# VH-VL binders against Leucyl/phenylalanyl-tRNA--protein transferase (aat), part 1

All scores and structures are predictions.

Target 1, 210 residues: Leucyl/phenylalanyl-tRNA--protein transferase (aat), of Deinococcus radiodurans (q9rtp4)
Amino acid sequence: MLAHMPAARTFLQHPDPLTREIAEGYAGGSFLMDNGDGLRWYGVPGRALVPLTEDAGLHVARRMRRELKHFRPSVDLAFDEVIAGCRGHLPGSPERDGEWISDELVEIYQHLHTTGLAHSFEVWQGDELAGGVLGLALGGAFIAESKFHRLTNGSKAALIHLAEHLDRQGFALLDAQIQNPHLATLGVYEVTDKEYRRLLRRALALDVEL
Below, numbering starts at 1 at the first letter of every chain, in headers, positions and changes, except where a header shows other numbers; Kabat numbers aren't used for antibody chains.
F, E and O stand for the ipSAE by ESMFold2-Fast, ESMFold2 and OpenDDE, each averaged over both directions (binder to target, target to binder). V2 = 0.75 x the mean of E and O + 0.25 x the DockQ between their complexes.
[cut] stands for letters that were removed.
Atom coordinates printed by the task and the answers are left out, and those that the model quotes come from them; centres of patches stay.

## First folded at step 1 (VH-VL)

Design G0A2 (framework fv_gevokizumab; at its last look DockQ between E and O 0.04; V2 from the best seeds 0.00; counts 0 for: pae O 10.6 > 2, placed apart)
Fold by ESMFold2-Fast, scan of step 1:
Structure G0A2 (fold): chain C 210 residues (1-210), chain A 124 residues (1-124), chain B 107 residues (1-107)
Amino acid sequence: as target 1 above (210 residues)
Amino acid sequence: QVQLQESGPGLVKPSQTLSLTCSFSGFSLSTSGVGVGWIRQPSGKGLEWLAHIYWDDDKSYNPSLKSRLTISKDTSKNQVSLKITSVTAADTAVYFCARDTSGYLRYEDYFDYWGQGTLVTVSS
Amino acid sequence: DIQMTQSTSSLSASVGDRVTITCRASQDISNYLSWYQQKPGKAVKLLIYAASTLQSGVPSRFSGSGSGTDYTLTISSLQQEDFATYFCQQYYSYPYTFGQGTKLEIK
């Protein structure tokens, strides 16, 4: 039975007020950022979505396909290290410009991790953390908040492995929020806010596990 | 039914170029995620991977032999060819071609169907 | 290059025996390991891939196990047609490398 799987409703009706508030915001199509002026909810007219499969439009360069097996994926093995990597604070990682993950937002993500809403997806080369994605899993939607690399190709490998993992687990949506040139090379496309909310509603009805 | 069949000269003289052809049926090298590789086996010895070509014309060569190897495909004829230049007695072996089941993301680069092999003897 | 070592070059067994063949990689290959069967004058046959996944059409008496650097192929009840040479292969990185082979001989 599916009754044992967490659904979006689990978080929307969660006893923890913060988890409910955050889940409600994301379920409504918004995302949370701290752009130096405090925590605020954001939306965009063109929402960036990552295809989960090649048939859906995911584009993986030939040289990158060769390298993917050398990155071992995992879920929730190094949550705090992934946050640190996304902030540019992990030893060996490139420094990041335009930091939006404040100390307050770190505490929120750590709290949401304990209630099961926030997750890390890691890729490793041997024992070294090569890259990762910080995000929220709500129903069949994964909202990828931030990503980082520490080793060559680590962030691309993390996102591609995540897309494959999500497809295998029955997810319907991988949300990157805002388009950029690097994401576009992977086949990331934009949908209108109206279309995004329609896709999100379908995804939220799915009972899947990360 | 997937089948592969190697063809070669049987005997080739030292310093010459060895040309091998793999003809196959039951699949196409226009299909995303497939490839064909060449493997050889000297008498009484183990298997040695030589070269490999994928649907997208991506090519890989064994580094120890790379300067002497050229792999190519003719998708319309369902053929993959391998050329080895400047052959010596050390190139005497049974040569196999085999299908690579890499899949689009290249997680599974194993050889699921092999040809019978063709013996090539390098001798004057 | 990743070295694949099959420490036993030949192994004698009788029909009905449980046979185990071992393969060790010089580094972690993350289960990207295949087992092949070779009989004189016949095409090489894939038995197992991804360390433990049985190829379609291969009898269920064959199984693979292991992780990291150490892998095994097991034949639970040896049949007459199983006398052959068995090779492991890593497909974790180029160049792909094979073990030396283990020849299974009638006792």
Scores: ipSAE 0.172, ipTM 0.668, lowest interface PAE 4.5, mean pLDDT 88
Fold by OpenDDE, look of step 2:
Structure G0A2 (fold): chain C 210 residues (1-210), chain A 124 residues (1-124), chain B 107 residues (1-107)
Amino acid sequence: as target 1 above (210 residues)
Amino acid sequence: QVQLQESGPGLVKPSQTLSLTCSFSGFSLSTSGVGVGWIRQPSGKGLEWLAHIYWDDDKSYNPSLKSRLTISKDTSKNQVSLKITSVTAADTAVYFCARDTSGYLRYEDYFDYWGQGTLVTVSS
Amino acid sequence: DIQMTQSTSSLSASVGDRVTITCRASQDISNYLSWYQQKPGKAVKLLIYAASTLQSGVPSRFSGSGSGTDYTLTISSLQQEDFATYFCQQYYSYPYTFGQGTKLEIK
C-alpha cells in the first residue's frame, strides 16, 4: 500500500553528522579524494557507468564467463583488506601511483562502514582474496570508489559479479566514475554530469539493500 | 519556531517592477542545505513555482518567467527578495515564500514551512 | 515541464470516511513528490514528502503511496479539521510543478 521509501533518506537523515555529510555530497554527484593537500570534494564532466546486465550492455567475453565461475563473490567479508588492496598495500596487489585514499579517508570509509553506507565487494578463489570493489551504497546507486586485483582478472570478475548482484538486489546504477579502455571492454559507457545526476536522483529514490 | 512572512506593495501598475520581500526567523540561510522558494497562486487557480535561492547563493528560476525574475538574499537580515519586471494582469496573485530544509540536496525541494502569503494586484 | 494532474478537483466526504486523492505526473518522477494541505487564512502545511514519508507532527491518519507516475494521498479516517485543499508537488526536475489541487468538502 505504501510506496517504497527512498533508501538514501536513511543516510541523508542519519543521526551521525559525518554520515549525513558524506551521503549528501555523493548524492549530489561529488566524490571525495585526497590529492595530497587534504580531503576535498570533486566532480567530473563525465561519469563512467557499468551496465548491470548483458541486456543493458554489459559485455562478458566467453573466456571471462568461464573464468568467472572460479570466482566466489561476497559482501563485506574483507572490508579492511579491500581498502588495503585498493591502496596497493595488500600483499600481491599492484602498487598504485598517486594514492588518493589517504589515511584520513580510510578512517572515513571505516566509519561509514559501521553506519552501513560504505561496503566492500569481494571475489575469492578458494580462500584467497582475488580482488574487490570498495564503494558506497546509496539508495539504488552503488558508487564504486576503487577496485583492485591480486589474481589475474580479479578486478574484472569483481565488477561483473557486483553488477549482477546489484541487479538482483534491485539497484539501478553502478558508478565506476572514470572511463578507461579496460572498463570499456566490459561495456562501460560514459554519460554527462547532467545525465548522471538525473540517473542518480532516480536511483536514490529506490528502497533497496545490498 | 520557524516563521516566514511575505511583504509587498499590494498594488502595482502594469509595466512596473514588483518587489517582494520574505522575512523569516527560526533558521538561517547560511546553513548548508537551506533554501527559500517563491510560489504564487492566482485566485481560484493552482500554485506556480517562481524561483529558488540556496544557502550558497545558487539560484533557479521558472524558465517561463526567468527573463523577468531576480531573486536575492540578505543572510544577515534573514531576508529573501524577489523582483518581477514588466508586470501585467497575469501577475496578479497571492505570493508565498517557503523554506526548503529537507536536509538532503538542493534538488530535494519540498517546502516544510510557508508564509501566509501576500496579495499583489496588478491594475492600472 | 512535468505536468501534475489531480483527477478530482473537488471531493465530498463525511467525518470518519476513508479518503483517497490521486496525483499523476506526465513522466516518472521517482517518488520526488510532496503533499500539502491548504486552508484559507492559514499557512500551507507540508504533509508528506518523498511520496510516502510523513512530515513530523502530521497525524498518522495521513499516508502517501505510489511510484513512477501515479501517487496517492490517503486519509484513513477523516476528521473535521481535514476539510481543506490538497495539492501535490514534484521536485524531480525544474521547473517544479504542482497539481491543480483537490478541495475536500463536507458532504
Scores: ipSAE 0.005, ipTM 0.539, lowest interface PAE 10.6, mean pLDDT 91
Fold by ESMFold2, look of step 2:
Structure G0A2 (fold): chain C 210 residues (1-210), chain A 124 residues (1-124), chain B 107 residues (1-107)
Amino acid sequence: as target 1 above (210 residues)
Amino acid sequence: QVQLQESGPGLVKPSQTLSLTCSFSGFSLSTSGVGVGWIRQPSGKGLEWLAHIYWDDDKSYNPSLKSRLTISKDTSKNQVSLKITSVTAADTAVYFCARDTSGYLRYEDYFDYWGQGTLVTVSS
Amino acid sequence: DIQMTQSTSSLSASVGDRVTITCRASQDISNYLSWYQQKPGKAVKLLIYAASTLQSGVPSRFSGSGSGTDYTLTISSLQQEDFATYFCQQYYSYPYTFGQGTKLEIK
């Protein structure tokens, strides 16, 4: 069935039915949220994509170029802390965008982490968690569910480091879901839902891993 | 085939302005991520970083010397210049220019190609 | 400012020896460290960047290691052309600083 999606097949045919169901929903271009009425599948007509390279449109401001080396990246080192940060539950975090991440959704992300679908991408200053991105890796697509910062520039540094990491690993797609003016400063652009699903299918065919 | 060559006055009097030029070939400062820096070595001492200039005309200076330093470039001539005002005997050193190839995403500021250096002596 | 210290100013060795040269930073520099070779009258040569990545064209007998504050340059089998002065440099934080140098001399 999915012979043309070697890495994504791991999750689309996963023995765990929850992992399989969620992978199928994201592979179709939907995502999960809980806006107070329980878990639901959502879509948006315009999908925000992060360019992975300068040639593709990624923009790194001069001040950030000077500071990026002060943020050390890691993968899956502090998954529960990144979730807490995205929910606004970490001390010192001014960003409170955890309203759609219910307790039930946290349990689902934790489960998906154990089966290998959900990941955290962290940036550190020394031993301090400065920011991070919570997302799913499916073939050559990374779907960023949420991000946060605890230190100045932490979320921007996390996205830039993530884009660089994904490019090195051969990913094709970094999906930020919904555009905003902050993301636009990095060169984030929108595509139609139809175009998103076409790009997603191409990314799902890639045999790469985070 | 990357080459850098420093040129300077050799001898300069105290309180005057020292002017140095780095001429290079095999690369261009129109290339994103490329920069040229200046480093000096006083006799019998270690290396001291002075300044950088990048392809987009962004500049950085050693804070201990910043009030006396000016770096500039002429991309069409493949040249970078450094001026040091109000020189004293402490400015006597071999002066090097060197290329850094930092990526567009970050300035990394290590030096992959160096010139051979030019000696400048501050003496009356 | 980050101080870079090379505790040995000079060391003597013979052709064929394994040589290590150390460099200590006054704070964690997260592997933003380079090693250079300097010979009189010649351009300075980059050997290692990112603490352990060998620059193109540098012989494989050179290697770099370490993390945090402690870094090491190793020459696995010393050759006649390796007698020189070696400097480390941090490029983690402005201003960028060099170690004082370690002169490698023939016994």
Scores: ipSAE 0.198, ipTM 0.708, lowest interface PAE 5.7, mean pLDDT 88
ESMFold2 (binder alone), look of step 2: mean pLDDT 90; pTM 0.916

Design G0A6 (framework fv_gevokizumab; at its last look DockQ between E and O 0.30; V2 from the best seeds 0.00; counts 0 for: pae E 4.5 > 2)
Fold by ESMFold2-Fast, scan of step 1:
Structure G0A6 (fold): chain C 210 residues (1-210), chain A 125 residues (1-125), chain B 107 residues (1-107)
Amino acid sequence: as target 1 above (210 residues)
Amino acid sequence: QVQLQESGPGLVKPSQTLSLTCSFSGFSLSTSGVGVGWIRQPSGKGLEWLAHIYWDDDKSYNPSLKSRLTISKDTSKNQVSLKITSVTAADTAVYFCARDLEYSSFRGWYEFDYWGQGTLVTVSS
Amino acid sequence: DIQMTQSTSSLSASVGDRVTITCRASQDISNYLSWYQQKPGKAVKLLIYAASTLQSGVPSRFSGSGSGTDYTLTISSLQQEDFATYFCQQYYSYPYTFGQGTKLEIK
């Protein structure tokens, strides 16, 4: 008889030391960032969460809902391009300034992509990459690390399509880490660190696939 | 490297439109996640946020002044402009522009990380 | 609107003193608070964001703390160049609002 092992426990017990270390940090409620002072683990007392559905509080304006149909979602089709977009290095993308994704973090994300922890979510207009989200999928939690756009509304379309996709797949948590007023207009809300860790523990027990 | 500089009239008459320009270098409003805001300070008083505009032309205004404010950008010239209509003596203040990185990612924004020196505007006949 | 209150409009201190400036929000702002320094004739300078994160280039004698509605800026050993007016600002929701300012002046 084989015991059930939720996806999160697979990463926490992974043979790759780097994958284990990163999975452990995120499972504990921390997030990794290089803000010009080297790689460090961060936490916040107020954690920003994206509702997965309109019933849960996700606000999709009528004009934006009309625009969503022009974007085709995908998973893991353009991982390196999504990282480049988040860094402002993708040709034709608006430049990003003050990005926390260092060269060291790029190498880490690429490695985590090979072990199945890191993922890209893309939105396309025709054959053109319009925007995307870089994140980690750990159990039923998706930790959205960064997003970018190349075409108007691309990053907003990517986030909304991602929320809808995660809900369909049975995920419980979409984590944006830090609140800002523009995320708040989409219905992003804050929970305390204690509440976040409780929600995270529940999400990590889920055995779902991106 | 990042610099912002305000320019405007030293004097404007009541009921007229005040026009301010912020010229900047060391960054671009074509960069995803970058914005510019306007803040003012009347003599001997505190700071009041007026408006901001971001790289994607997203705009927000202070509700107390919204009907009188128009913010716009010219990305090719590295300029952001603010117009205030129907000015009165209450609009006499030092006007600042500042970089606003609210959109830089889920994590990496700085609220008003670099400011201009300010430009004094006096509303008087 | 979220009201930001700094309990004193002025503080007197001497070089070498430990100085604490307080800021209270009318509601929970979840650490979305910045501290600024303003000197006469100079650009306003960001010192701290996210309540406790020191801006690059700002001396380590500056620190921020607090949570919920109550926040503090501390200068551990006051220097001559630190005599200035200090403002807190919330960026939790629109409209952005500032405290009234605390002027730090020579004792």
Scores: ipSAE 0.022, ipTM 0.580, lowest interface PAE 6.0, mean pLDDT 85
Fold by ESMFold2, look of step 2:
Structure G0A6 (fold): chain C 210 residues (1-210), chain A 125 residues (1-125), chain B 107 residues (1-107)
Amino acid sequence: as target 1 above (210 residues)
Amino acid sequence: QVQLQESGPGLVKPSQTLSLTCSFSGFSLSTSGVGVGWIRQPSGKGLEWLAHIYWDDDKSYNPSLKSRLTISKDTSKNQVSLKITSVTAADTAVYFCARDLEYSSFRGWYEFDYWGQGTLVTVSS
Amino acid sequence: DIQMTQSTSSLSASVGDRVTITCRASQDISNYLSWYQQKPGKAVKLLIYAASTLQSGVPSRFSGSGSGTDYTLTISSLQQEDFATYFCQQYYSYPYTFGQGTKLEIK
């Protein structure tokens, strides 16, 4: 049996050049997107982080806490459906939703899923996929790339369940990249790029699994 | 088509609470991903964002005004309301409501794609 | 808060002119920028989002460009109906902020 590698070092030293390149970019605090000018690496001066617990600042309203009980979480059960949802390809999706996820980026996510870097986190009501989060797991950091919902509150439920799952698994960081007013209602907060890179390096040293 | 219409008191006295209503048609706040926001424009000034409310009843406020603002919705009536407490002359403005579509991505943000015509509110003693 | 600055408050132009309106952000906003058109007594109209993407139904004479902190709205051949006030807005960071507007007037 090969010696167990910490999850982050497995990808940072991965024999597949694409997996290694993507892992290195995210480990350095960058993220990929196509914001109308081609696929590029980006950074932001204020990085949005999701608190993993209510004690750390995650705000879950009482009504939402009751609604969460109706959403059953899972990992990697519906990766292709989560990508399609994040691209706005499922019924009921808004026009232009997910346009930054080009065909090239889908191929990258699918490849990274086969090498274990990219994951889907799902929430279900009965047999129906209610929402999900697409992201990368790199050591004790989860970089949430996109989320979607198919049912009311599905994306919010997916993000809250994900935060709680990450806490149970010993993760240290849930990264949402760019703040917005909807995320702020959950207690999502910004840190400077300097502070983000410090927190990220600590998270990358953890040997945990999603 | 999508339409929004603001209504309000026209005139309000200092220290009172300003109440505004946005009535809309052509969309519903029961639809996932939909929000309605409030923006104001003081005379001869630029636009200032005030607050948003989303289909899931989540709310966000401009931090500089947050302690004075309350936003709420009545989905069955297709209405969104904004209250501003303790008004002063600085709150005199044209008030707009606007629709916003929440994109799924953590890298996409809200855009105001449809606006009302605005309603003037004057704060005067 | 991110400041959005439109350095000109008013421009005069004639029908057929090419007009450029500029907007500067106090920090990099990664193309999370919209342009709006405002006419007195009318609803504000979204023209451009993501710095350069035209909203559906907006005439092709409107275009947006720029990146980072510097953005422009261009009207390639000004029409009579284009005399209005134009605002930029960032939607990169909480809270949303707008430029002070550039009023485009007939010469």
Scores: ipSAE 0.125, ipTM 0.577, lowest interface PAE 4.5, mean pLDDT 85
Fold by OpenDDE, look of step 2:
Structure G0A6 (fold): chain C 210 residues (1-210), chain A 125 residues (1-125), chain B 107 residues (1-107)
Amino acid sequence: as target 1 above (210 residues)
Amino acid sequence: QVQLQESGPGLVKPSQTLSLTCSFSGFSLSTSGVGVGWIRQPSGKGLEWLAHIYWDDDKSYNPSLKSRLTISKDTSKNQVSLKITSVTAADTAVYFCARDLEYSSFRGWYEFDYWGQGTLVTVSS
Amino acid sequence: DIQMTQSTSSLSASVGDRVTITCRASQDISNYLSWYQQKPGKAVKLLIYAASTLQSGVPSRFSGSGSGTDYTLTISSLQQEDFATYFCQQYYSYPYTFGQGTKLEIK
């Protein structure tokens, strides 16, 4: 399933005040998080980016490539389930620690989903939701907010499929916010905040479909 | 509460294989984002990272010791094991295991937020 | 590998003092830095992660600051229980590496 993705300005000038505010923050390079003391905007000095293609640096191990074909990707077919999974509340999904998605933030994501800014990307094995990514699509930029798995390699498959899907759809940027060595094995690389904002501005100018 | 406890042989002869076990409670390696790492500290020296294993069985090793290290997990027993082959006196140290915790998002992770008390291993003939 | 250097191996201070411990990375580690406290016979304790985020349960007298290659742990008012060895650690890339430690002793 494909979703129509209006230009970033549509969200930046959206009649809904919440949508405008959130879009403006993310367009400025910030992201939302609740560390237990309320919802706040955050930034980082280095920004982690997921390459969209192997040529760009995306590393898909041979084993993973073989397994990847067993995952069927979709968009916005299980949005609430993806949020639940990201929170560790989806049945069959592993428990999770270090939750930053508060009830308030859930409501915000759900609201943004109705306005077309927030999206879920899913991978399935048969009829079973195996994993997914929660994120925001703003112009040609996809900000990956969170991911989860129920099945082995589900989250990795979701991220890889997402990268490839975004590339096919003409996206320019897949943002993972904070780098870690684990993600680095997939080719995730870090740029300075300054460079990120430059790339973001460029991506925001694109009018693509998710 | 989160707890980790290292166990080892105490004494190992040169050229033998050192086997260490980390037993933990208060969390599970079936939990997404959870990892366990091994760190050692020779007497009077700094800390040295050895290896990591994650909930999805992804493994990382210190390149300087990779050829001698094997890390594994038994999720059902809440244990992580580390083997070091061909030990020498240079491997004499206190060995720690510690938990790291990746958030359910890309927003960050805790690095070694809980540690065991360590177990001393002496390599001597 | 990224080298972590703590300029001071040992430091003497008194209760009530403001104490700063510095840590320098051989390259930009983008705030992927943690501070630990080590006491003999006890488990190592995480104090600060992400350069400036206070770990839950850690007293507010501890704080972290810095960016790029240079970072600082600050104890605003030293308490008796704070005499220990402190380590910095980068987790920007494998292999993870630690500073050599700074032993904080009673003056």
Scores: ipSAE 0.025, ipTM 0.597, lowest interface PAE 4.1, mean pLDDT 90
ESMFold2 (binder alone), look of step 2: mean pLDDT 89; pTM 0.893

Design G0B7 (framework fv_gevokizumab)
Fold by ESMFold2-Fast, scan of step 1:
Structure G0B7 (fold): chain C 210 residues (1-210), chain A 125 residues (1-125), chain B 107 residues (1-107)
Amino acid sequence: as target 1 above (210 residues)
Amino acid sequence: QVQLQESGPGLVKPSQTLSLTCSFSGFSLSTSGVGVGWIRQPSGKGLEWLAHIYWDDDKSYNPSLKSRLTISKDTSKNQVSLKITSVTAADTAVYFCARSYTVKGDSYRTYFDYWGQGTLVTVSS
Amino acid sequence: DIQMTQSTSSLSASVGDRVTITCRASQDISNYLSWYQQKPGKAVKLLIYAASTLQSGVPSRFSGSGSGTDYTLTISSLQQEDFATYFCQQYYSYPYTFGQGTKLEIK
């Protein structure tokens, strides 16, 4: 069920050149996007971080807390479907979080999934995929690249379940990169690039499993 | 090929409601990540963003004008409409509609990649 | 509201010149900045988005740079068709706001 996630140095010293190159970029604080003009590395002076617990600032409304129990979480059960959902290629996925995921980026994510760097986190209602998060797990850092929903609250449920799962597994950092109003309602906050790199360095030293 | 075309009354009297229509082709407002916004420009002045509508019918308005603005879409006709109530001389401007695409993770942080030619609206008695 | 200020409302230049147009935000906008070109009687054209990403079809003589509050549009070798008004726009937060525009005029 749960994928084994080696320490960040395993990917930084990985025999696969592409995995090593991508891991180095993310370990340095950058992230990949294709905004219609090809693959580019991006950074931001204000980095969006998701608190892992309510005590740390994660905001879960009372009604949302009641709804969380109707979503069953999983890891790596539907990787290709999660990518499709993030791209808006599944019925009922109106969120636009992943339109920057080009065909070239899909191939890269699929390759990184085979080498253990890229992962999907899913939430289900019965047998129906309700929502999910596409991301990279590097040491104790989870870089949440994109999310989607098919059922009401599926993307919020996926992100909250992911935060709770990461906390239980000993992760230190859940990185959403860029702030937005929907993320802000969950308590997502911004840190400086300097503070982000400090937090990332500490997280990368952790040997935890997703 | 993406095209947007504004249409409006040309002349409207103070206190009346101004109705504008944006007709477009070359894209669908049912496509995830796509939106249409309205921007205006008074003669010899800068650009002012008015309102946005997204593929999922989510709407955003300039807070200074929100009480007077209503944006709506008809996806089947490839049209977006904007209504401005209680117009005054200050509403005299060229009105543009423009397509927007989201950036990573957010319809909130979008840029305008294709614009219509604009339609002049004069408010006078 | 975030205020966008372009340092000059007009700038005179000659064909072949390197031209720099500046834009300052009243707060950090994290590179959520676009540059637009407007010619008299024509539709507005997107040149640059995300502070430094060139829109498809825009000539490579245009480039964008900057971070935080200070941003720059550069035209490396001005051409006759580049005489126009240039606007910066932040899309970091609602309401989206534009600079007042810089009109590039023949010297």
Scores: ipSAE 0.000, ipTM 0.471, lowest interface PAE 11.9, mean pLDDT 85

Design G0C7 (framework fv_gevokizumab)
Fold by ESMFold2-Fast, scan of step 1:
Structure G0C7 (fold): chain C 210 residues (1-210), chain A 122 residues (1-122), chain B 107 residues (1-107)
Amino acid sequence: as target 1 above (210 residues)
Amino acid sequence: QVQLQESGPGLVKPSQTLSLTCSFSGFSLSTSGVGVGWIRQPSGKGLEWLAHIYWDDDKSYNPSLKSRLTISKDTSKNQVSLKITSVTAADTAVYFCAREEYYDSSGYFDYWGQGTLVTVSS
Amino acid sequence: DIQMTQSTSSLSASVGDRVTITCRASQDISNYLSWYQQKPGKAVKLLIYAASTLQSGVPSRFSGSGSGTDYTLTISSLQQEDFATYFCQQYYSYPYTFGQGTKLEIK
């Protein structure tokens, strides 16, 4: 009774079998993906992590820092629109980003949103959705599944605002899963699977809210 | 219709600076989600990526050449330029510019120019 | 740097043949792979991106498959205009790297 993991335990012991199964897979260090042969659990030898602060290694260009003030962040205000953006289905969004998100995965994410495991993080310019991140929040870990932009800098602004928001809320881990050249410019770094599981275990023990 | 055209000096002497310009139409670098990259190909050899610049002025360079490369854009003129300093015979190649489509924090090249041959010789 | 290796530098084929060109990455590139076609005196053309997504305007006889480190470009029924050099490229990690190319030639 002394030590507990209430935020992660909510999903690991959830009455919904799908939510439990997905939470267990991610808590074990795996991620769900469809590489053309159906949904399967994957792992990587080098796991991509986003630093939460500039002190921890997050690289925010001087010009980008000035741009950030023009984006208003939010949580879970436009979940379905964020999924559509990640799939390239919104006007002005790149058509090719997130094509791995099948109709089956859309249904799974929508279901996980109703049980509280899946979330959207949005950035707005005025009343226009400028960009966003789709992910899972499990304990003090946020697993970023996909991101998109509609307006200039929207995707980068969404990820930076998300990192800063997670830091303020007491999260320990922002997981981008797989390294990309553009992510590396933000200070995204790789850790071994063993080190990732250590960091994840620590993050899962945290009782924090998105 | 998207079109890109490279222009360069044709002949450059060793140790000089090579300046290349990519002029394009059918898209703008003020539009989010696009960039322009430079790729080269020596005669009878493979393709080598040099650098790119995105709509938000984010730049990346091939680390093996980074100290010699400078990429810049003039959004109002629909131009992207690349400068290569201290050229040698190894820089003799066809130089291509191409539009880069943003795809989950990186990109692929969906439209290419025809290429411009640059010969480095004394 | 990630090394991209195409199994052969040249292939001979006849019109109507099914042609397969393979590309192997030195590490997992998670489908961040494109295929390009290059013809002498013509602009390079994108055929496929994200390993399996056909570029708009590219004939349906072209297809891409694969995952992890191993990727394949297939031409289901070779046409005269398909004799060209084909390159794979990874855009998973900087620097972007290309395979050495496979030149498709008439038998």
Scores: ipSAE 0.000, ipTM 0.449, lowest interface PAE 16.5, mean pLDDT 85

